VH-VL binders against E3 SUMO-protein ligase pli1 (pli1). Designs and how they scored, part 11

Target 1, 154 residues: E3 SUMO-protein ligase pli1 (pli1), of Schizosaccharomyces pombe (o94451r108to261)
Amino acid sequence: YSRPFAPVVHSRIRFRKSPFYDILEQFNAPFVVPACVGTRNTISFSFHVTPPALSKLLNDPKQYRVYLFSTPSETIGFGNCLMEFPTPQMELRINNQVAHANYRRLKGKPGTTNPADITDLVSKYAGPPGNNVVIYYMNSTKSYSVVVCFVKVY

## First folded at step 23 (VH-VL)

Design c3 (from d4 with light chain E61Q)
Fold by ESMFold2, fold request of step 24:
Structure c3 (fold): chain C 154 residues (1-154), chain A 121 residues (1-121), chain B 113 residues (1-113)
Amino acid sequence: as target 1 above (154 residues)
Amino acid sequence: EVQLVQSGAEVKKPGESLRISCKGSGYTFTNYWMHWVRQATGQGLEWMGNINPDSGSTNFDEKFKNRVTITADKSTSTAYMELSSLRSEDTAVYYCARELYEDSYGTFDSWGQGTTVTVSS
Amino acid sequence: EIVLTQSPATLSLSPGERATLSCKSSQSVLYSYNNKNYLTWYQQKPGQAPRLLIYWAKTRQSGVPSRFSGSGSGTDFTFTISSLEAEDAATYYCQQYYWYPYTFGQGTKVEIK
C-alpha cells in the first residue's frame, strides 16, 4: 500500500495572547533550531523589517518593538503556543551584537518566559543587508521554531 | 461595526482655517493610525497625512506640512484635521480613513462619509 | 515621492465583458525580501467613499467577489474585472503604501454601456 505524503508546513506560529503586547506581523518563516544533545550548535538566519513596519518603528519606538519568539517545534501546529527558549544559557546575536534577554523560565510554570526584545539591535533601514540572527546553544533535547515579529506594546 | 463619522459640510473664504472631526466607533481607537485624504471635485484622491492616536505622532505630505495640523483626542475617540490659509484649490471632499492594524498596514479598510468643503469668495 | 499613473482614463464596456485597468509606478513597490507589492486597489462610486478591494497587489479583501483580481509586480500592475456587472460602474484607484507620502493614481472610470 502506497499513500501520497503531503508535508505539513506551518508558515505562521500562533502564540498565546499576551496582555502586554499584540503581534502585528511575522517577518520570517519559522526557523528550526534542531535538538542538540550533549554537544554545542550554532544556527543563523536572516529577516527583513518591511517598509511599512519600519515607518511605524521609527515614528513610535516605545510602542512598536521587534521581538524574537521561540517555541518547541512539535507544538506549532496547535496554536496557543507558549514562549520557550532552547536553553537558559544560550547566546543570541543580532547583527553581531549580543542581545540581553532573560532566557530562563520559572520551573513548572510554562509561559513565564518573555520573548527577546531585539529592537535596538535591528537595522533601521529597509534595504540590504537586512538583519542577521545567530543563536549559540547546547544541550537542547527538543527542536525549537524561531520567529521574529513586529509587535505593539502596552 | 466599525464606523467613522465626520463633521458636516463647510463653506469657507480664502485665508480662513478649516477643522474637520472624525469620530471612530466599534473598534479600539488607539490601535489604528488615522489618515486624511482629500478629493477635489471631479479629481482623484490625495493623501494629506496621518496620526497615531495613541502617541500623537504624525506624518504629512510636504505639500501640506506648514498648513495642516492633525490631532486626536483618545478620550472621545475623535481625530481632527485643520488646514489653514485656505485657497480656492482647497475645495474638496475630505475623508478620514482607518489603516489596518496587522500585516498589510498602510491600506485603508474603513473610510468616513466625507466632508464637503467649499472655499469661495 | 512615488507617482502612480493609471490608464485608460475611461473604459466603456458592456455587461459580461472583461475590464482591464493599468497602474504604473514611478518606482518599484516590490519588497523583494517578502515578495510583496505594496499596492492597493479601491473602488469608488459617485457620492461614496472609496472601498478597499485588493491589497498586496493580488490579495482580495474579505467579501470582495472573485471577479475582481489584481496582478503585476514591481512597477506595472493590472486590475481585472473578469465579467463586468452593472454594479461595477465606478472609478478605480490604485494606491501605494511602500513609503510616505502615500500616493494614488488619478483613477480609471469604468462605465457600463
Scores: ipSAE 0.704, ipTM 0.865, lowest interface PAE 1.4, mean pLDDT 90
Fold by ESMFold2 at other seeds, fold request of step 24:
Structure c3 (fold): chain C 154 residues (1-154), chain A 121 residues (1-121), chain B 113 residues (1-113)
Amino acid sequence: as target 1 above (154 residues)
Amino acid sequence: EVQLVQSGAEVKKPGESLRISCKGSGYTFTNYWMHWVRQATGQGLEWMGNINPDSGSTNFDEKFKNRVTITADKSTSTAYMELSSLRSEDTAVYYCARELYEDSYGTFDSWGQGTTVTVSS
Amino acid sequence: EIVLTQSPATLSLSPGERATLSCKSSQSVLYSYNNKNYLTWYQQKPGQAPRLLIYWAKTRQSGVPSRFSGSGSGTDFTFTISSLEAEDAATYYCQQYYWYPYTFGQGTKVEIK
């Protein structure tokens, strides 16, 4: 007996609620950014904006945004995950363009780190080739899981 | 309890205009796109268009673009659909429908009771 | 415009029987990158508004009885009622939500003998 592999079912990472946005859809399976010490590391992956999400983005680009989220990989099964980047020493590129975000944990309090708003760098086509994410980083002592989500902002 | 309550039945003459209201309650009105779908007697369902009540952005089926206007009033949580230059084939039940908020948006998880409109000469 | 064609037009069955309804799409509603089909099934009883049963072709809406199911992919979809009950007498519609304009199949009327 030989089974084909089942399609990968994306695990939704459940982030703690924010008063500033609602997460509407997660576009990719959590992608691991491994721990890294003593040198630089690079990871890359792709995601695709779904056709219904793209329609909303094109209608209302101020209200509908695409955010990149990160949380320690150890927490993704537990719910109420906190937004946290792997290290302040990182660069995020979307489709070869640098995204700018505050990668530090501000004020040392959980939930004060903002996801990266990458909307203006995302392809406005639902078809190929999708969107390429590259993270260059150094000095992350934990593994992190990264997802790109469709959000409505307030 | 999520409810969509539409205005009452109407009888119209060809060439007149139709205006139907749809009041939403039990949810955050501005978070959900509102759609208009009609059904002629004994016929199937026909999507007419939608609105984002927060921004006022709209989309229409091409066959209605010159005759349909869709608006929303955030202060009263009410969406409106106007159809001008009525014809006898516009005789139908008109529904408002609320779009699902997360994941599978584009599907309708709540519907109004329908507004019966008769267009007769 | 994506055209949805349902068959049969009418299905007349006895209580406890299995109902099988078809919906065929003029073009694929599968988004291959997430493996989701953007197809919905509604139930409409006489004199009532439609009721959402199934979205993403096979995901039941909360509160929908397990006797209702959907299957298929791409252009060919099936809706099944595993054991008909008298209350299932209705017209069933498929709807695509891949791109505007959203479109519905013409419906399959299920009657209980």
Scores: ipSAE 0.728, ipTM 0.877, lowest interface PAE 1.4, mean pLDDT 90
Fold by ESMFold2, last read:
Structure c3 (fold): chain C 154 residues (1-154), chain A 121 residues (1-121), chain B 113 residues (1-113)
Amino acid sequence: as target 1 above (154 residues)
Amino acid sequence: EVQLVQSGAEVKKPGESLRISCKGSGYTFTNYWMHWVRQATGQGLEWMGNINPDSGSTNFDEKFKNRVTITADKSTSTAYMELSSLRSEDTAVYYCARELYEDSYGTFDSWGQGTTVTVSS
Amino acid sequence: EIVLTQSPATLSLSPGERATLSCKSSQSVLYSYNNKNYLTWYQQKPGQAPRLLIYWAKTRQSGVPSRFSGSGSGTDFTFTISSLEAEDAATYYCQQYYWYPYTFGQGTKVEIK
C-alpha cells in the first residue's frame, strides 16, 4: 500500500537481479497476504499465462518457467526487492495441487530464498479458467505481496 | 549498439537453395528469439519462422515448413535461414529480426539490413 | 491464421495534416485477462528495414515521437500521425503476435504531396 501524501499504486514488483533467472513478465497485480499472528489464514487469487508466454513455455519448458514470488509489502515501492515468503508455516497450492518449495529464511543471508517453481502445476491453456493460487498460513508478522512471473532460467 | 548484419545479395536459379546468415552483436545472442521475414518487391511483409538460439527450438509458417530450415550457431552469434527448391515467387528481400526479451515479446525491436534474393531463369 | 487487413492502401497528404490508418483483424488479438492487445505497428521507409513504433496496440516504443499513436481493441485498430512531417513518408504495417504464425497487414503507404 502507498502512504497518504501522494499514494502510488505499484502494479509491478522489481526484484533484485538473480544470476539464476531473468523475470520476463508478471502475470498478476501484487496480491496482499495480510499479517496474521496467533491465527490461521487462507488467501486465494488467480492468474493467467499470456498467449506469447505460453508459446515459449510449450517450446522450451526446461528454459522457461513459472515462478511464484513474495516480498514484504512495505518494500515494493523501493526496487531491489528480496524474495521472502510470509512465514515458514505455510502451504501453497496451485490448481488444488500442493507446490513444494522451501519457505524458510536463512538468517544473515537475505536474498537466498528461492521463489517457488510452480510450472508443472500451471494450466497449459491460455483461456479460461486460468490458474488458482491458495495460500494457507499462520504467524506472518508482516504483510506480503505475491506475484506470479514468467522467467527464463539459466 | 545492437546490430544484425546479414549476408550479401544473391542471384539464384529455380530449383537451387538459398542460405542467408544473420550475425547479431551488442547483446546476449542466446536470450532473444530470431525471426525471418521476407518482402517481395512492392509487397508486404511475410513472417517465415523463428528460432530460439539457446535451445534450437523453431516454429514455421506452414507454407514454408517443408522448404525452410532455420539454425543458429551460439559460438558465432549467427542465425541461418535456408530455403530450398527456389521458385521465381521466392524473389524478395529477406530480413532477420530480433524479438523483444521482456513483457512484449513477439514484437521485433531490431532488424537486419535485408538480403535481396533474385530467382530467375 | 489471423489475417490483418489494412486500409487505405495509400494516403497522400500534405505536411501538417493528420494521417489515420486502419488495421482490422480476422480474430480478436485482445487477451482479456491482462487487457492487452497483441498488435504492433512498424514504419518502413523506402530502402530500409522496418522500425518498431507501437506495441500492445497503443504503447509507444522509447524514442518514437509523440505524434505517432495507436488505438483500438479486439479486431479494430487505428494508427495516427497527428501532424504529418516530411520524414514520415513510409509504409506502415500492423503485425499480430497473439499466436503463430505471426502475420502482417499488407501495409498502408503514406506519401507527402
Scores: ipSAE 0.729, ipTM 0.876, lowest interface PAE 1.3, mean pLDDT 90
Fold by ESMFold2 at other seeds, last read:
Structure c3 (fold): chain C 154 residues (1-154), chain A 121 residues (1-121), chain B 113 residues (1-113)
Amino acid sequence: as target 1 above (154 residues)
Amino acid sequence: EVQLVQSGAEVKKPGESLRISCKGSGYTFTNYWMHWVRQATGQGLEWMGNINPDSGSTNFDEKFKNRVTITADKSTSTAYMELSSLRSEDTAVYYCARELYEDSYGTFDSWGQGTTVTVSS
Amino acid sequence: EIVLTQSPATLSLSPGERATLSCKSSQSVLYSYNNKNYLTWYQQKPGQAPRLLIYWAKTRQSGVPSRFSGSGSGTDFTFTISSLEAEDAATYYCQQYYWYPYTFGQGTKVEIK
């Protein structure tokens, strides 16, 4: 007997290029936020800022940022992904603090949604315990994948 | 193609200052940290410091304390390294090197041709 | 400061032989959370600038022949040339980029008999 063939798991998400930032490094394997209709759900995961990224962040904190990205899981591996949050009915916490990001054009305009800038909530220490991400959400009709990335902003 | 072109060889006396240029072409100069690495004749490689050409932020090895200055001119895509109070031990080939932009920062994917500097007398 | 110690100092071999070079770090350069080692290998031929061969201890730079490889983790690293060619005569350096200051090993000179 053969073991079931493992599905292809994409370790990296390629987002469409932005004129406002470059993605330099992805800190975590894509984390799935399952669909959830008519009820509330909570997911959590961790990420760590690498030592070289931390050095750049500490040198130039206006230029180097940490962004949280999201895209429908079904689109991964089929070209460039668009930034889209699971639902406007969500709360993002980083290390137990509520993130307040500018979610431009979450409604009706896929590909124009800004990732969340979580830099000021991220631990400025490369060692343990890292950073905890918690998403409380409801009424997401699709499954989404979430990654935290190191970026250079213009 | 990416090219780093350095200024020409120099002969110096102890106590003088050295200024080497490194002009980058074929890439977006302000996106890449620039590093300076030297090599005395028949010796290994020694990291001196770096610069973010966009912000002007710098880092230095402590062994060059108060002697090294690193600058960049965005308008000419040129980085500079100055070393003051030269000694005969500063005789070396000086390289500029470009750091990778993504993922594995701190590795150098392109190097200048080197500038030979002799400090004698 | 992270000190890198390379051995042997010189390695003299015939074409077609395997070259094995060691680099030992005074501190671990493994970031356990991403499982990456922040160690790079360069080749330098006489009168030339160094050339990047391997980064993250094991990842070949584009355009580098497959006979060059890297292995190891933490503090102990190995660079291998599987079948030595005449043009591989050079000095090879390891470099760490975990923390500033960046440091290099003293080099291993590979000679072709």
Scores: ipSAE 0.720, ipTM 0.872, lowest interface PAE 1.3, mean pLDDT 89

Design c3 (from d4 with light chain E61Q)
Fold by ESMFold2, last read:
Structure c3 (fold): chain C 154 residues (1-154), chain A 121 residues (1-121), chain B 113 residues (1-113)
Amino acid sequence: as target 1 above (154 residues)
Amino acid sequence: EVQLVQSGAEVKKPGESLRISCKGSGYTFTNYWMHWVRQATGQGLEWMGNINPDSGSTNFDEKFKNRVTITADKSTSTAYMELSSLRSEDTAVYYCARELYEDSYGTFDSWGQGTTVTVSS
Amino acid sequence: EIVLTQSPATLSLSPGERATLSCKSSQSVLYSYNNKNYLTWYQQKPGQAPRLLIYWAKTRQSGVPSRFSGSGSGTDFTFTISSLEAEDAATYYCQQYYWYPYTFGQGTKVEIK
């Protein structure tokens, strides 16, 4: 009997605390976006909003948001991870709809990249089929790990 | 040192209303949903409803629709529950309870001491 | 509404014995995508408010003695006190938090004889 390779999965990503939001729950195991120098690539994965998180989201959608985070894979074991997208040359789709976010890092200011707020694109149901994430990207010099989290914003 | 302190016991007649306060201390009041749960003498626990103290959003069990009002005052870190048109069946101990902030929301990690309400004719 | 049914209504046991309590749910409270059951166990001693013991069916709250444990999945759940102590005399409630309204089982009273 033939089985696919099991993914290499790290448990949780601990991002540096922000005064603008609290991370309440991580919905998926960190998903690896491999480096692709001088070329383009497409990565896809799924996540599901948990039933209690969905209840909060439907009650207070201005205060509770769903954010997509990214950080270099090499850093995820150390804590205080900084938000950073793989490349400015990327497109993020959630359930086949384009998410609009600023993928650029400010020069000389690490940790100033905001996570992508994907709340308005997320399914408002806890069951199948869940939420599909597609990342089209090019010229990423590093491998990145991506998670979708439930947050409370201030 | 999380604490929830409720207002004192009340004796009521059918048709009256009650209002119970629940003051939270030792934590950021607006981060945690507050719930109201009652328990008739010798009976189990019954969830009544909740409030997000930050937004004022509420949810209620349909059994109490039109009779229950849940509010919160952010400036005093106090939640309130009002129950109108009281019946003898509303005789119970009323609790406020705070849910967890992260991961396992909907479980109650801190409870008030309870407010005994007796409704008799 | 998700109905929780506990059994037995009362257990009367001696110190050191193993107590086993059942909670059955009318609908599954397992979210298969994270493999978590949205079920909680509380202890309530006479004249006191409930105390959180176990959440996610199996996860012990910080500060709860290791003799308390939870197991089960989907619709069938078990709460166990491995070696009963006198201070464990209380009523134990399960609660689901999968959907509103949140609901409780009717309780199992544990008595020390």
Scores: ipSAE 0.683, ipTM 0.860, lowest interface PAE 1.6, mean pLDDT 90
Fold by ESMFold2, fold request of step 24:
Parts: sequence; C-alpha cells; structure tokens
Structure c3 (fold): chain C 154 residues (1-154), chain A 121 residues (1-121), chain B 113 residues (1-113)
Amino acid sequence: as target 1 above (154 residues)
Amino acid sequence: EVQLVQSGAEVKKPGESLRISCKGSGYTFTNYWMHWVRQATGQGLEWMGNINPDSGSTNFDEKFKNRVTITADKSTSTAYMELSSLRSEDTAVYYCARELYEDSYGTFDSWGQGTTVTVSS
Amino acid sequence: EIVLTQSPATLSLSPGERATLSCKSSQSVLYSYNNKNYLTWYQQKPGQAPRLLIYWAKTRQSGVPSRFSGSGSGTDFTFTISSLEAEDAATYYCQQYYWYPYTFGQGTKVEIK
C-alpha cells in the first residue's frame, strides 16, 4: 500500500548569515522555479512591499534594500540555505525592467553568489498592483525556491 | 540584557528647553530605530517621533511644530530628545522605546524607565 | 492620521472574570496582501513603562501568558483576558504602526474589585 501524505510547507527560507546584510522580512511565500533541462522556461510571480518596510526604504534607501534570493528547493527545510541561482544563463525582470546581477557562482565554492539587489526597480507604493517578477531561464537541472526580502545593508 | 536607561527627572519653567538622554545597552544600538513617547499624568500615550541611529534620519508628529529635536550618538549608544518652548501642557513622563528589528517593526519591545518632567510657573 | 478609539474607558471586574476590551481604528490597518493587521496591544501598570503583549493584532509576544489574546481585523479589534488575575490590574493601550504618525488609543483601565 502507498502512504498518504501531506506535503511539508516551508513558508520561510532561512539563509546563511551574511556579514554584509541582515534579512529583515520575507515578502512572498517561496516560489518554485522548476527544473528545465534542454528547454527554455519562463516563470512569473508577484510580491508586495509592506507599509512599514516602505517607510524605511523611503527614509534610508542606502541602508534598506530589496534583494531577490534563490536556493535549491531541496534544501529549504534545513536552514542555513546558500544563495544560488538556477542557471547563469537567466534573465530577471522586475516590473518589466532588466535587473543587473551576477548569476554565476564560483566552481566548488557554494554560497559565493550575491542576491540580486532589485531596490531601484521596485514600486515605491504599497498598494496594487504590487511588483511583478519574471525569470527567463534554461538548463536548470534542479528546482529552485525564490523569495524577495527586505534587508538592511552594512 | 537589553536595557534603555534615561536621564533623571527634571523641573522646568515655561519657555525653557528640555533634553533627555536614553542610553541603550545589550544590543547593537545602530540596528534599531529609537522612538520617543510621552504620557501626561492620568492620560494616554503620545508618539512624538523617532530616529534611525545609524543614518540620523528622523520622523516627527506634526503636533510638535518644530519644537522637537531627536539625535543619536553612535559612539556612546545614546539617543537624545530635546523639546523647546516648554508649556505646562508638556508636563509628562517621557519614554524612549526600541523598535523591533525584524518582521513586525513599528512595535516597541523595550522601553526606558521614563523621565518625569514637570513644567510649572 | 489614524485615530484609535478604545472602549470602555474603565472596566472593573473580579478575579477569574473575562475582560473584553475594544479598539476601533478610523482607517483600516489591514494589509490585505500579507493578511496582517498592523496593530499592537500594550499593558501598563502604575509607575511602569508599557509592556508589549500582542502584535499583528493576534500574535502574542514571547513570555506573555496565554490568557491574553487579540482578535479582529481591519478597523475593529478586541483584546481579551480569559480569566482575570490580580496582577492584570493595569491600563491597556492599542497602537497602530501602519504608517506615521504612530498613534495609540486613549487606554482602557482594568481594575480588580
């Protein structure tokens, strides 16, 4: 007999601490970017900046930033997750504008990839329609979970 | 471990200025916004304003009409609130309060002991 | 500015009774996209600073006894003490933190008979 099960839902991703920033708030439930071998894929989701976070952004935009994080979906239940993008051959758009980020990691050095700083592309309005994220990618051998977070940088 | 220690009680005359200190310890002072809240005798709480101790950015309630100045000294982990042109209606207990760092920021998880200020003719 | 109105002004009850306090907001403090209400409840005993009890309208702060609870959404909020104890004699304040200026309700004083 097969086992009935309920999937484990991980609403929050706990990334490895960085000496360069602190994660203050996660704006969206982890969004899954499926594996995509030998084909191109496009995914889209949205997030909203909360009113208290927006107040801090407007006060101190050098210190408070909005970062997009990614980690292999298989790792999100264990904490101490490492920053890793699905593939170096991807394009990230926020509100239909291309984000400038380095999607490559150094070989054999996991956690060397920086999250994408998308602050300047994010709507400075807490209401509708929110912020649209589009990822164009190909040749991702793993599934990835993506979140947008509010951070304080040092 | 987290402590906010305020300067002592003051008696003032109308037209004078008030300056209260609030020293934070047991935490990273520059990570947490500091707020000032006052309470007149037998009355409710009134938010006055805040400061980001790292950047010096401030916000104020318009009720205080340029009478309030809020500053912070990173090297001593101390915030200051100055209220000028004092009136008898400024008689109150003045509190500093630390804002939560993550998630539900805008709420105050630690408060100073309060500074009693009496303004009388 | 968002005005918070609390009722009743004073509530006089015996130990073991249930206390129910109301806080009404002039504007919604619900952010529908995360389903969070930006409202807190504080307890203040005479001669003391306020103590944070509940944030996001319903979430108890660490170390707060389970007899304290919050409910409501949007503009109408309720704070409940399920079985009143002598140490619960205090004034209780709601506060909104949706946007500046932050504001407090005028308070509800809970007295033990």
Scores: ipSAE 0.727, ipTM 0.874, lowest interface PAE 1.3, mean pLDDT 90
Fold by ESMFold2 at other seeds, fold request of step 24:
Structure c3 (fold): chain C 154 residues (1-154), chain A 121 residues (1-121), chain B 113 residues (1-113)
Amino acid sequence: as target 1 above (154 residues)
Amino acid sequence: EVQLVQSGAEVKKPGESLRISCKGSGYTFTNYWMHWVRQATGQGLEWMGNINPDSGSTNFDEKFKNRVTITADKSTSTAYMELSSLRSEDTAVYYCARELYEDSYGTFDSWGQGTTVTVSS
Amino acid sequence: EIVLTQSPATLSLSPGERATLSCKSSQSVLYSYNNKNYLTWYQQKPGQAPRLLIYWAKTRQSGVPSRFSGSGSGTDFTFTISSLEAEDAATYYCQQYYWYPYTFGQGTKVEIK
């Protein structure tokens, strides 16, 4: 196994289509959450809601939402990625507030995990300082890539 | 595939009202914000306002305060723009335009054919 | 309100020449956190609706010939036609979509001599 001159970097994650929402915009480059077994890890990154997205969110907050997505890092380049959190043993905080989501995965039922709806925790201002994401987690045997997206829900 | 078809040309007198329709086809009407843009003869483009046809939410340029109403009918996939208290300065071609759905939304990827409106005494 | 000012008003050039059009914004339309400029270029021929050419200041819409390009950032933007063709005779408009109200430049008319 030899590493080439530079790795292929994927800037966009293409998730499998959902009948319940459409992904309209990805706010951040995929952030890697490394594998971690037998200890607690913490990962932090930020994202910003763009001015056009903020306008839609403020106009129609029941229809436009901000979702956090996760998928195994090795799947990113192949499209039709399935939503999966790194581990059920995790806590997500947005701007120092706990986000509530079901982090459990169902063996044999991939793609049944909902993204986290973080809309009510996101700053309703497009300027600084943006939004801080903190993930506390334990017992993730794979590397995961995380993005925050603007969505329209049905 | 995507089409925006507007109602026909109109001749109006000052003080009258204008109502233009824009029927969308070939796409999911409720997913796309619809915009209204006008162009006076020999002049540039002027944004008037928009509507989310799913929710009915609207935004307007302040220049048209109290004169413009924008509505949409989901069942017929048709947007409407009404402009009241017409003046000769309202003589223009009026366009409907569809906003992009994802990524670079706020840009207009499809336009109606335009409706010529003449306001004269 | 963000005001867009285009120059020149009219540009008269020969086939094969390079056309350079300016659009200046009264406020920055760059969102520094994603490095995107919320500026679009349209082409409009007489009797027709505008046609989208370029968005995010630099990104060419699908099906737009490569002779059309956009550059610039913040408040100063340039639209270039690298080698004019007769069919490029039209009026070109910039538009910002950073905040409402959306606004257009007043247009630059390109004429082929």
Scores: ipSAE 0.725, ipTM 0.875, lowest interface PAE 1.4, mean pLDDT 90
Fold by ESMFold2, fold request of step 24:
Structure c3 (fold): chain C 154 residues (1-154), chain A 121 residues (1-121), chain B 113 residues (1-113)
Amino acid sequence: as target 1 above (154 residues)
Amino acid sequence: EVQLVQSGAEVKKPGESLRISCKGSGYTFTNYWMHWVRQATGQGLEWMGNINPDSGSTNFDEKFKNRVTITADKSTSTAYMELSSLRSEDTAVYYCARELYEDSYGTFDSWGQGTTVTVSS
Amino acid sequence: EIVLTQSPATLSLSPGERATLSCKSSQSVLYSYNNKNYLTWYQQKPGQAPRLLIYWAKTRQSGVPSRFSGSGSGTDFTFTISSLEAEDAATYYCQQYYWYPYTFGQGTKVEIK
């Protein structure tokens, strides 16, 4: 071919509904975390909390949260995506601080992984410079897509 | 069908207090912020404040901060707005309005029918 | 607070004509990081509550006829009715929801001749 086929780009990830939270807004276009077997890799991207979301977050920080989601990249066009981190061998940093999350999944139990609650690490300011996300990881056998979302928790 | 039904028209004297109810139906009341907006006869719209019915958190325009109280009763799906120390300038139609739940929250997709309030001697 | 100024105050037009309404904001309501303008347009007929027409400055609410549209960015916004119908006689308000307090323009009254 003189020009390779361009893959479909999805701007939104539709996760399977959860009884524990509702996703209200996605803050960034899905960011790809490439597969990385037998080596280490680092990815970095940024996101910004929108002014209306910030207002809700500041009013009710127990009810409104900022979650980081991940799902295999090959699934993002089909809807009903399941929450899954690339590998348990990863470190997530938000604005240079380590986020505490459980990256492990139970084998044979898809959809049991919780998104990372990063609310306390996110800038409480809608303007620049925004929020920096860094993922250090190894031994991810698939490519993953990552988004940061505004959620209401129950 | 989403419905917001407000209490009936009132005639008040200066110095009295006003209390308007707004009952929501056809949706999950606690998921949506409720807003209060008023409109004097022949004039534009004026945002007064809001409430998160789930938490009770409120925000107010500073013009009303010391005179307005906004509450909600989750068990009856009803929001209330009280305005104290009424003046003739408070003569207006008062609306409750529901904001959107996701993405473009802060816009109002459903409004009550309005409550006409007249403040006169 | 963010002040919204609408013009003209009154617009008197015949059926089938194009109506053009302006809303100017004292501060930008564009969030550059998502390219959304936090500006909404409402229609209000006499004796009725306002009706949501357009949010994010240009996104039409479901069920709103295609003759209604919005454009502009930052501080300067335009609302257009491409071919006026008799039922479009109303007052139109812009509203910002970028920052509290939420504020409305003073309205533009559209009359059908």
Scores: ipSAE 0.659, ipTM 0.852, lowest interface PAE 1.8, mean pLDDT 90

